# VHH binders against q9p7j3: the designs that were tried, part 214

Target 1, 174 residues: q9p7j3
Amino acid sequence: MILPLFPETQVHVFVYENVSNCAAIHEQLISQNPIYDYAFLDAATILYKKQVYSAIIRALEDRRDEQMKTKTIHSEVILSLSPKTEISSAFRQFSMTKKSKNIVVVKIDSKLTEEEEFERLDKLVEGNRVEFSDEELQKLIDFKVLKKNYKLDPSTLENPLASILSSIALRGYS
Short names: E, the ipSAE of ESMFold2; O, the ipSAE of OpenDDE; V2, 0.75 times the mean of E and O plus 0.25 times the DockQ between their complexes.

## First folded at step 15 (VHH)

Design dd22 (framework vhh_5j56_2)
Fold by ESMFold2-Fast, scan of step 15:
Structure dd22 (fold): chain B 174 residues (1-174), chain A 125 residues (1-125)
Amino acid sequence: as target 1 above (174 residues)
Amino acid sequence: QVQLVESGGGLVQPGGSLRLSCVASGFTDYTFDDYAIGWFRQAPGKEREGLSSITSSSGDYTSYSDSVKGRFTISRDNAKNTVYLQMNSLKPEDTAVYYCAAGWELSYPRDFDYWGQGTQVTVSS
């Protein structure tokens, strides 16, 4: 994917449903295995492609401006999904857990092609890869989780896109 | 809000031992088990130094800085919301305020965003 503000940055986003090895992936992330250098998100927290891209853009802006709060661009993507600046809260709300069933995986600054990342990641994730599309994401979202993470009131829950994007863009300034 | 309280510091002679404790509280939606815990220290006029960290996952991942490896041991008791730092063969150079910190366990390098107030360790004859 080409981001107009960051045209030189390689971005790949993958969606997996019915993942059976989330506990094993979690253990690899805990041990800091460099093979697993991706942002692993719980798909229950992601409703739109634009939500993910807005977090990526915010993370890249913070890196450009030397204002990253985390040590890696992938951690900064996870933080950037959160409306707050607290790192632990962002991971708690958006990262995959041992109990996750569906995940969204983000890779930034890949040295591999998209197809090479697919081949690599399909070996690490025991699940069904699906298209990164609003239609597929809407099958995996948990609206209770979404409402809690973005503090949505009932009136905004029926069309939350603008509220979510505003929360990501204005993190720490509201 | 998550709060951390260190204890067990004090005055000890070179070659002595101390065990520091860090008790965590203030969890609402998640538990102590979801956090990696680290120990750090800072001596006057010096930058904060990371010493050790521990996770709560299967096969606890532990790490140690070269300055304390083999002398210090980190452990945790999740039932008590407590992490320990056993410090052996203490040297005058170990004199510092010791802090515990909590961060989400998937952060790397560990991004700690909850910090205790610190406990003073003085190694002197």
Scores: ipSAE 0.090, ipTM 0.474, lowest interface PAE 5.3, mean pLDDT 85

Design dd23 (framework vhh_5j56_2)
Fold by ESMFold2-Fast, scan of step 15:
Structure dd23 (fold): chain B 174 residues (1-174), chain A 125 residues (1-125)
Amino acid sequence: as target 1 above (174 residues)
Amino acid sequence: QVQLVESGGGLVQPGGSLRLSCVASGFTDFEFDDYAIGWFRQAPGKEREGLSSITSSSGDYTSYSDSVKGRFTISRDNAKNTVYLQMNSLKPEDTAVYYCAAGWELSYPRDFDYWGQGTQVTVSS
């Protein structure tokens, strides 16, 4: 994907369901294996494509403006999903765990084509790849997790898109 | 807001042992056991080096750099908001200021939001 404000930045987003090796991926991330330089998100936290894109755009804006709070663009994406500025909080809210079943994987600044990244990730993730679409994401979301992460009222939970996007954007503009 | 304080440094002879402590305070939205803790060191004229980390929750995962693996042991006591680094078989090359840091456990490279001021360890005869 090409973003209008960042045309030189390559962005790839992958969705996997029924992942059987999340504990193994977790071990590789803890051990700081450079092969795993991606943003690994729990799909239970992601409802819309626009939610992921808004976080990516915010992270890229912060990198452009030399205002990144984290060491890497992938960590900055995870931070940008959170309505708060605390890095540990964002990790706890949105990052995959060893018990995750469905994951969203983001790669920024890849020197590889999307097809080459698929081949690489297929060796790391033991699950079924599905389309990055609102329809597929809505099958994987946990609304209890979504409500907690964005502090949504019951009335907002029926149509949460605007509230989620405002939480991401307002954090950036407040 | 989150504050980390290191202690236990000092002068020790080669082959000796030290135990460093890192006490954390100032938590608002989350508790101590929600944070991963790492130990780092920096010697004069050198880059800061990551040594060991212990994950949040129950301390399920520990990691060690090759330079200290088998000699250093990290542990945590969540009831006391404290992380320890037990350092055995110390070498002159271990001389550095030692820092503890709290933060993210699954980023690459691992991000730490909060840092202590450091404690000096000198290994010399």
Scores: ipSAE 0.081, ipTM 0.469, lowest interface PAE 5.6, mean pLDDT 84

Design dd24 (framework vhh_5j56_2)
Fold by ESMFold2-Fast, scan of step 15:
Structure dd24 (fold): chain B 174 residues (1-174), chain A 125 residues (1-125)
Amino acid sequence: as target 1 above (174 residues)
Amino acid sequence: QVQLVESGGGLVQPGGSLRLSCVASGFTDFTFDDYAIGWFRQAPGKEREGLSSITSSSGDYTSYSDSVKGRFTISRDNAKNTVYLQMNSLKPEDTAVYYCAAAWELSYPRDFDYWGQGTQVTVSS
């Protein structure tokens, strides 16, 4: 995808269900293997495409303005999903775990086409790729996790989009 | 909220040894095992220098800066929420305040966002 405010920046987002090798991916991330330089998100935390794009846009704005809190754009995306400004808290809330079964993977600044990226990523992730769509995301979400991460009231659970986007937009205020 | 406390610093003669300890507390949702721990130091008028880090994965991934490789050893005891830095063959240039810091293991490159208050190490006669 090409973002209107960042036309030079290539963005690819992939969704995988029934992933069997999350523990192996976790080990690669722990060892700091640069091949795994992606944002690996737990799909249990993502309800809308707009949620992911809002975090990407915020991360790109912070990079443009030389205000990134993290060392990479992919870590900045994970941070940007969180209403808190603490890196560890954001990863705890949104990053994949060894126990994850469904994941959302973000790649920014790829020099590869979308087809080349999914060929590469399909070699790293042992799962079924599905469309990055609100319909597919809604099958994978855990509403208890979502409610906790964004501190949603029962009254907002019917239409949480505005609350989620406001939380992402307010990241960076303490 | 995660809190780190360093101990074991002090005065030591050149060629001597010290063992620093870093005790972590304040975990509510996740455990000490989810964090990589690093040791850093800062001498007066100098930038903070990374020395060593350790993860809690089954492989126990460790790293060391060239200035301390072979002299310092990092280890952890997850049951005690503690990381150790064994410092051998200490030199006057090792004089600094030593800090431990915690980072979520999966951040790449490692972003340390919880820091201890530091413990002073002085290497002199």
Scores: ipSAE 0.095, ipTM 0.496, lowest interface PAE 5.8, mean pLDDT 85

Design dd25 (framework vhh_5j56_2; at its last look DockQ between E and O 0.36; V2 from the best seeds 0.00; counts 0 for: pae E 4.3 > 2)
Fold by ESMFold2-Fast, scan of step 15:
Structure dd25 (fold): chain B 174 residues (1-174), chain A 125 residues (1-125)
Amino acid sequence: as target 1 above (174 residues)
Amino acid sequence: QVQLVESGGGLVQPGGSLRLSCVASGFTDFTFDDYAIGWFRQAPGKEREGLSSITSSSGDYTSYSDSVKGRFTISRDNAKNTVYLQMNSLKPEDTAVYYCAAGWELSYPREFDYWGQGTQVTVSS
């Protein structure tokens, strides 16, 4: 995938449902295995494709402008989903845990093709890959989690897209 | 909102021992057990150096830098929200301000975004 504002940056986004090995992925992240350099998101926190793309674009803008707050572009994507700039809070809110059942995985600047990344991830993630689409994401979202993460009022929950995108694009100003 | 406070520093002669403690507070949605804790040091005119880290997950997974491996031991007491650094066989080159830091356990690479104010360790005489 090619982003119009960053045409030379390779971006791959994968969605997995019914993941059975989140505890194993957890152990690999705990031991700092470099194979796991991805943004592993809990799908319960993601409602729209545009939500993920906005976070990726913000992270790439921060890298371009030499103002990343984290050590890697993948961590910066996770941070960029949060309306605040606190790293641990962003990971608590959006990153997968050993209790996660559905995940969204982002890879940026891969030296591998999309097919090669899928083959690699298929060995790391034991679950069913589904299309990265609003329809599939809306089957996996937890609206209570979404409301808490973006501090949405009940009326905004019926059409939260603009509020979510504003929070990502303007984080720290809203 | 996580706050860290180091203690136990001081002056010690070469070959001596010190035990540093790091007490954490300010947890709301998650507990101390969800955070990895690292020990770092910085001497005048030098860059900050990572020394050791510990998780509560995976049986208290620990790591050590080569400069302290075998001499320093990290441990944690989750009931007391405390991490310890036992420092043995201290050398003059261990003189530095020692910091503890906390970060979410599942971050890769490990991100330490909450930091204590530091405690001075001086090895001389």
Scores: ipSAE 0.573, ipTM 0.793, lowest interface PAE 1.7, mean pLDDT 88
Fold by ESMFold2, look of step 17:
Structure dd25 (fold): chain B 174 residues (1-174), chain A 125 residues (1-125)
Amino acid sequence: as target 1 above (174 residues)
Amino acid sequence: QVQLVESGGGLVQPGGSLRLSCVASGFTDFTFDDYAIGWFRQAPGKEREGLSSITSSSGDYTSYSDSVKGRFTISRDNAKNTVYLQMNSLKPEDTAVYYCAAGWELSYPREFDYWGQGTQVTVSS
């Protein structure tokens, strides 16, 4: 996909459930293997497509404005999901771990079609691809984790989208 | 709250060896092998210097500063929540307080959030 404000930047997002090899992927991320240059997110932290797209847009805006805090656009997406600016807490809260079971995978600056990128990614991830949709994401979310990550009140858990998007958009301005 | 305690410091002759230990505790939601451990040192009046770091035990990725490469070896024992720094061929210039620190191993760039209180190493005749 091409985001209207970033026409030179192709983005793909994939969702996998029942992933069996997160520990192996973790080892490749630690070694900074360039084949694994994606943002690997724990799906338990993602409720909406707009949550992911807002983090992508924020990361791309920060790159455009030379305000990135991290070393790659994919690590910047992980930071951009957080309401705060601390890198280590953002990774702890949103990144895939060795124990993750379901993941959301983001590729930015892809030179491949969605199906070509999927073919590459499918060699790396041992799990079942599902649609990137609000319907599938809500099956994988952990609301306790969501509330903790975004400091949501019980009243906002019925309609958390606006609070989450505000947190992403206003990071660094409050 | 993650806590780190260093031990094994002391007085040693030039050319000698010491083995430092860093024992971690206070894990609740995460385990020791989710953290990278680094060793640092600081002499009076000098900046804190990064020496070495190590990630998980199964795919350990180590790094060393140029000042200690070939002389110092980092290792970890996840069953004991412990990281070691074997220091060989010690020089008077190695005299400092040595600290271990822990950070989330997937953070990029890596940040160290938890620090020990330090252990003194003195290299002198």
Scores: ipSAE 0.240, ipTM 0.641, lowest interface PAE 4.3, mean pLDDT 88
Fold by OpenDDE, look of step 17:
Structure dd25 (fold): chain B 174 residues (1-174), chain A 125 residues (1-125)
Amino acid sequence: as target 1 above (174 residues)
Amino acid sequence: QVQLVESGGGLVQPGGSLRLSCVASGFTDFTFDDYAIGWFRQAPGKEREGLSSITSSSGDYTSYSDSVKGRFTISRDNAKNTVYLQMNSLKPEDTAVYYCAAGWELSYPREFDYWGQGTQVTVSS
């Protein structure tokens, strides 16, 4: 996939459900295995495609402007999902954990087609791939976690997307 | 906000040993065992360098820089919210301010958000 604002940057997003090896993936991330160079998100924290795209765009803008707060574009995506400025808080809120069941995987700067990237990633993730869509994400979301992450209240829950996007955009500015 | 306090620094002769401690506090949403802990040092006129790190809940994952491998050992006591750095066979080149840092262990790569004030280690005859 190509983003209009970044035509030279290829981005792929995959969703997996019923993942059985998140603990193993976690260990590879801790060891900084380069073949695991992705952003691994807990699907329980993602409600909309636009939420993910907004974070990706912000991360890419940060890179373009040489204002990244993290060391990698993928970690910057995770940070960009959070309304908080602390990297550890962002990861605690949105990153895959050892206990995660469903995950969203983001690849930036891919040199492969979507199908080729999937084949590569499918060797790393033991789960079922589902469509990256609002419909599928809504089946995996934990609203309790979502409410906590973005401090949603009854008034903002009427239009949670607007609140989420605002939180992402305003991080570090309030 | 998480606070880190280093202790155990001081003056030691070459070949001597020191044991540094890092005590963490101020946890609200998270607990000590959610954080990886790292030791860093900065000598006068030099850049800060990473020395060692230890993960939290996964138990035994540790890393060491080449400069301290075989001489320094990192360990942690979650019951005391403390991480230790045992430094053996100290050299004059080890003279620096030593810092403790904390970050979420899942960060990729590892990122540290909280830092201590540092403790001075001086190795001299």
Scores: ipSAE 0.589, ipTM 0.822, lowest interface PAE 0.8, mean pLDDT 93
ESMFold2 (binder alone), look of step 17: mean pLDDT 81; pTM 0.816

Design dd3 (framework vhh_5j56_2)
Fold by ESMFold2-Fast, scan of step 15:
Structure dd3 (fold): chain B 174 residues (1-174), chain A 125 residues (1-125)
Amino acid sequence: as target 1 above (174 residues)
Amino acid sequence: QVQLVESGGGLVQPGGSLRLSCVASGFTDFTFDDYAIGWFRQAPGKEREGLSSITSSSGDYTSYSDSVKGRFTISRDNAKNTVYLQMNSLKPEDTAVYYCAAGWEMSYPRDFDYWGQGTQVTVSS
């Protein structure tokens, strides 16, 4: 995917369900294996495509403006999903864990096509790839996790999109 | 902004022990807990070698190079912004300048871009 505000930036987003090897992936991330240069998100935290794109756009804006708080664009995407500015909190809330079952994987600045990234990821992720769509994401979301991460009241759970996007866009301005 | 200061180096005889300390300061929008800390060494005429690293969460994730596994132990005290390297059964080939370095805990790639000035360890009789 090409973003209108960042037309030279290649962006790929992949969704995997029923992943059996999240503990192994987590160990590779902690061990700094160069193959795992992606943002690995827990799908339990993602409800909409726009949620992911808003975080990507915020991260790219922060990189453009030399305001990144993390050392990598993929880490900045994870931070940008959080309504807070604390890096550790953002990773604990949105990043894949050893116990994750469904994941969203983001790749920015890829030198590979989407098909080539899929072939690489299929070797790393033991799960079923599904379409990156609101329909598929809504099958994987955990509303208790979503409510906690964005501090949603029951009244906003019926239509949380605007609240989530505002939290991402206005992070740190309250 | 992040500053790292190593201490605890010195002269020790073969078979001896040393404990190195790395104290971190200069945090702004981050805390010590956001950083993984690594220990590296460099001997004269040799490439810099990675020895050990530790992530946050009370040392839940540690790694060791084969050259020091079983002899060296890394630990951290987040309340003191300090990481330790306990070095046991020291050998003459452990003689080097030892550096600590900080990188973002859960980031990949973890580019250790904050480095201390190093502390000399000499293993000799």
Scores: ipSAE 0.077, ipTM 0.350, lowest interface PAE 4.6, mean pLDDT 84

Design dd4 (framework vhh_5j56_2)
Fold by ESMFold2-Fast, scan of step 15:
Structure dd4 (fold): chain B 174 residues (1-174), chain A 125 residues (1-125)
Amino acid sequence: as target 1 above (174 residues)
Amino acid sequence: QVQLVESGGGLVQPGGSLRLSCVASGFTDFTFDDYAIGWFRQAPGKEREGLSSITSSSGDYTSYSDSVKGRFTISRDNAKNTVYLQMNSLKPEDTAVYYCAAGWEFSYPRDFDYWGQGTQVTVSS
């Protein structure tokens, strides 16, 4: 996808279902392996493509404006998904866990082509890659998790897109 | 939410030892063992320096900066929500305010977003 304000930024988003090695990926993150510089998201937290792209745009705007709160653009994407400004809270809410079964992986500013990132990630993630589409994401979402993360009430839960996007774009404006 | 309190600082002679403690509280929906804990220091007019970190999962991964490796040892007691920094063979150059910090264990690179107020260590004859 082309981001209008960041047309030269390389953005790759991958979706994997039935991932069997989340515990191994966690071990690599614990040991601070630089190969794993990606945003690893639990697909249970992502309902729309626009949700992911809104977080990416917010993170890129914060980088452009020298206002990033985290050490990498990938961590900034995870933070930007959260309506709160606390880094650890955002990771707890949105990042992959050892028990995750379906994940969304974001890579920004890759020096590799999309095909090369495919090859690289397919070696790191033991699961079935599916299309990054609203249709596929809606098969993987957990609405109880979504409701808790964005504090959605019953009136917004049936059509939550605008509320989610407002939470991402207006983080810090209570 | 999370609060960290350092203790154990003070004045010590060159070659002496100190043990710093970092006690964590304020957990609601998560636990102390979900966090990696790091020790940092800052001396007047210098940038903050990372010294050591410890995780609580898969073998208690530890790391040390070159300036303290072999002299300092990090350890944790998850039942007490406490991390320790044992400092041996202290040098005047170790004089600084020492901070503990907590960061989500499964992040890369690890961001430390909860910080204590610091404890002063002075190494002087």
Scores: ipSAE 0.408, ipTM 0.707, lowest interface PAE 2.5, mean pLDDT 87

Design dd5 (framework vhh_5j56_2)
Fold by ESMFold2-Fast, scan of step 15:
Structure dd5 (fold): chain B 174 residues (1-174), chain A 125 residues (1-125)
Amino acid sequence: as target 1 above (174 residues)
Amino acid sequence: QVQLVESGGGLVQPGGSLRLSCVASGFTDFTFDDYAIGWFRQAPGKEREGLSSITSSSGDYTSYSDSVKGRFTISRDNAKNTVYLQMNSLKPEDTAVYYCAAGWEISYPRDFDYWGQGTQVTVSS
């Protein structure tokens, strides 16, 4: 995908259900294997496509403005999902774990087409690829996790989109 | 906020040994064993260098830089909120201020949120 504000930047987002090898992927992330240079998110934390795109845009804005807090753009995406500025909190809340079952994978600055990235990721991830759509994400979300991560009260939980997007956009300003 | 305090530095002769300790406190939302801990050093006029890291308790992953692999050993005691760095076969080139830092286990160590104030290690005759 091409973002209007960042037309030079290629962005790919993938969703996998019923992933059986999350522990193996996690070990590769701990060892900082460059083949795994993606943002690996727990799908239990993602409700909307706009949530992911807002985090990507925020990360790209921080890179453009030389304000990145993390080493890689993919780490910055994970940080940008969090309403807090602490990097450890963002990773604990949004990144995949050994116990994750469904994941969202983001690739920025890919030299490959979306189809070529699918082929590569399908070899790394032992799960079922599904469409990156609000419909599919809403099957994978854990509302208890979402509520905790964004500090949502009962009044906002029924329609949380605006609150989530504001939290991402205003991280560090309020 | 999370605070880290290093201790155990000092003057030692080449070939000697030293054990550094890093004690953590100030946890609110998470506990000590939720954090990965790393050891770093910085000599005057040099860049900060990552030396070793240890992840949380149940399947502890450890890593070492090539400059210290085989000579240094990292370990943790979660009951005491402490991480240790056992340094053996010390060389003059190991002279530096040594820091511990706490962060998430899949984060790059440079992205760790909390840093101690450091402890001086001097290796000389």
Scores: ipSAE 0.573, ipTM 0.785, lowest interface PAE 1.5, mean pLDDT 88

Design dd6 (framework vhh_5j56_2)
Fold by ESMFold2-Fast, scan of step 15:
Structure dd6 (fold): chain B 174 residues (1-174), chain A 125 residues (1-125)
Amino acid sequence: as target 1 above (174 residues)
Amino acid sequence: QVQLVESGGGLVQPGGSLRLSCVASGFTDFTFDDYAIGWFRQAPGKEREGLSSITSSSGDYTSYSDSVKGRFTISRDNAKNTVYLQMNSLKPEDTAVYYCAAGWELAYPRDFDYWGQGTQVTVSS
């Protein structure tokens, strides 16, 4: 995909359900294998496409402005999903775990087409690819996790989109 | 905000041993168990070197740099909010300020949010 504010930045987002090898992926990330340079998110934390896009836009803005708090754009995407600025909290809240079953994978600055990235990721992820759509994401979300991560109150639970996007855009003010 | 305090440094002779402790405090949203802890060192005029890490209690992973593998052992006592670095067979080239850091194990490359102020280890006769 191409973002209007960042038309020269190539962005790919992939969704996998029923992933059986999250523990193996986790081990590769712990060992810092450069092949795994992606943002690996737990799909239990993602409700909307706009949630992911807002985090990507915020991360790209921070990179443009030389204000990144992390060492890579992919880590910055994970940080940008969090309403707090602490890196550890953001990863605890949003990144995949050994027990994750469904994941969202973000790649920025890829020189590969979406199809070529799928071929590469299919060798790394043992699961079923699904469309990156609100419909598919809503099948994978854990609302208890979402409520905790964004401090959602009863007035926002029925339509949390605006609150989530505000938290991401303002980070630290919501 | 999370705060880390190192202790246990000092002067030791080559071949000796030291145990460093890293005590963490200041948790609000998460507990000590949610953080990976790493040990790093820096000698004067050199870049900071990563030595060892231990993931959160949910991960149970440890790692060691080649320079210390077999000589150093990292361990964790979550009930005491403490991580230890047992250093055996110490060499003069181990002389450095030793730092502990807290972060998340899945950050690539690995990022640590919080850093202690360090404890001096000097290995000399």
Scores: ipSAE 0.121, ipTM 0.484, lowest interface PAE 5.6, mean pLDDT 85

Design dd7 (framework vhh_5j56_2)
Fold by ESMFold2-Fast, scan of step 15:
Structure dd7 (fold): chain B 174 residues (1-174), chain A 125 residues (1-125)
Amino acid sequence: as target 1 above (174 residues)
Amino acid sequence: QVQLVESGGGLVQPGGSLRLSCVASGFTDFTFDDYAIGWFRQAPGKEREGLSSITSSSGDYTSYSDSVKGRFTISRDNAKNTVYLQMNSLKPEDTAVYYCAAGWELSFPRDFDYWGQGTQVTVSS
């Protein structure tokens, strides 16, 4: 995808359902294996494509402005999904866990094409790849998790997009 | 807010040992078990250095900087909300204020969320 403010930056987003090896992937992430340099998100927390793109844009803005709070652009994407600046909370709320079943995977600054990244990820992720679309994401979301993460009232939960995007864009400023 | 208190520092001669403790409190949305804990140090006139971290789970994964590998051991006791740093074969260059910090494991050694006030370790004859 082409981001208007970052046209030189390669961004790929992948969605996998029915993943059976999340515990193994989590162990590779904790051991900081460079092969796993991606943002691994729990799909239960992602409702819209725009939610993911907004977090990516915020992370790229923070990198451009030399204001990243985490050590990698991929961890900065995970932090940027959170309405608050606490790193621990953001990772507990949005990142993949050993118990995750469906995941969203983000790659920034890829030296590979989208198809080459798919081939690589298909070897790391034991699950079924689906389209990165609002339709597919809405099948995987957990609204109870979404409500907690963004502190949504029942009236906001019916149409949460604007609230979620504002939370991401204004992280730490409100 | 999460608060961390270090203890166990002091004066020790070269080749000696100390065990530092870090006790955590003030949890609201998450518990102690949800936080990774790191040990850091800062000597006068030097930048802060990350030494070791232990993951938010049962402590299944630990990391160590090259300067302390083989000499220092990190462990946690989740029932006591405590992390320990066992320091063996201490050298004069280990003299510093030692800090514990709570955060997420992939943030180490950068940008942990909560920091203790530090405990002084002095290694001299």
Scores: ipSAE 0.116, ipTM 0.516, lowest interface PAE 5.8, mean pLDDT 85

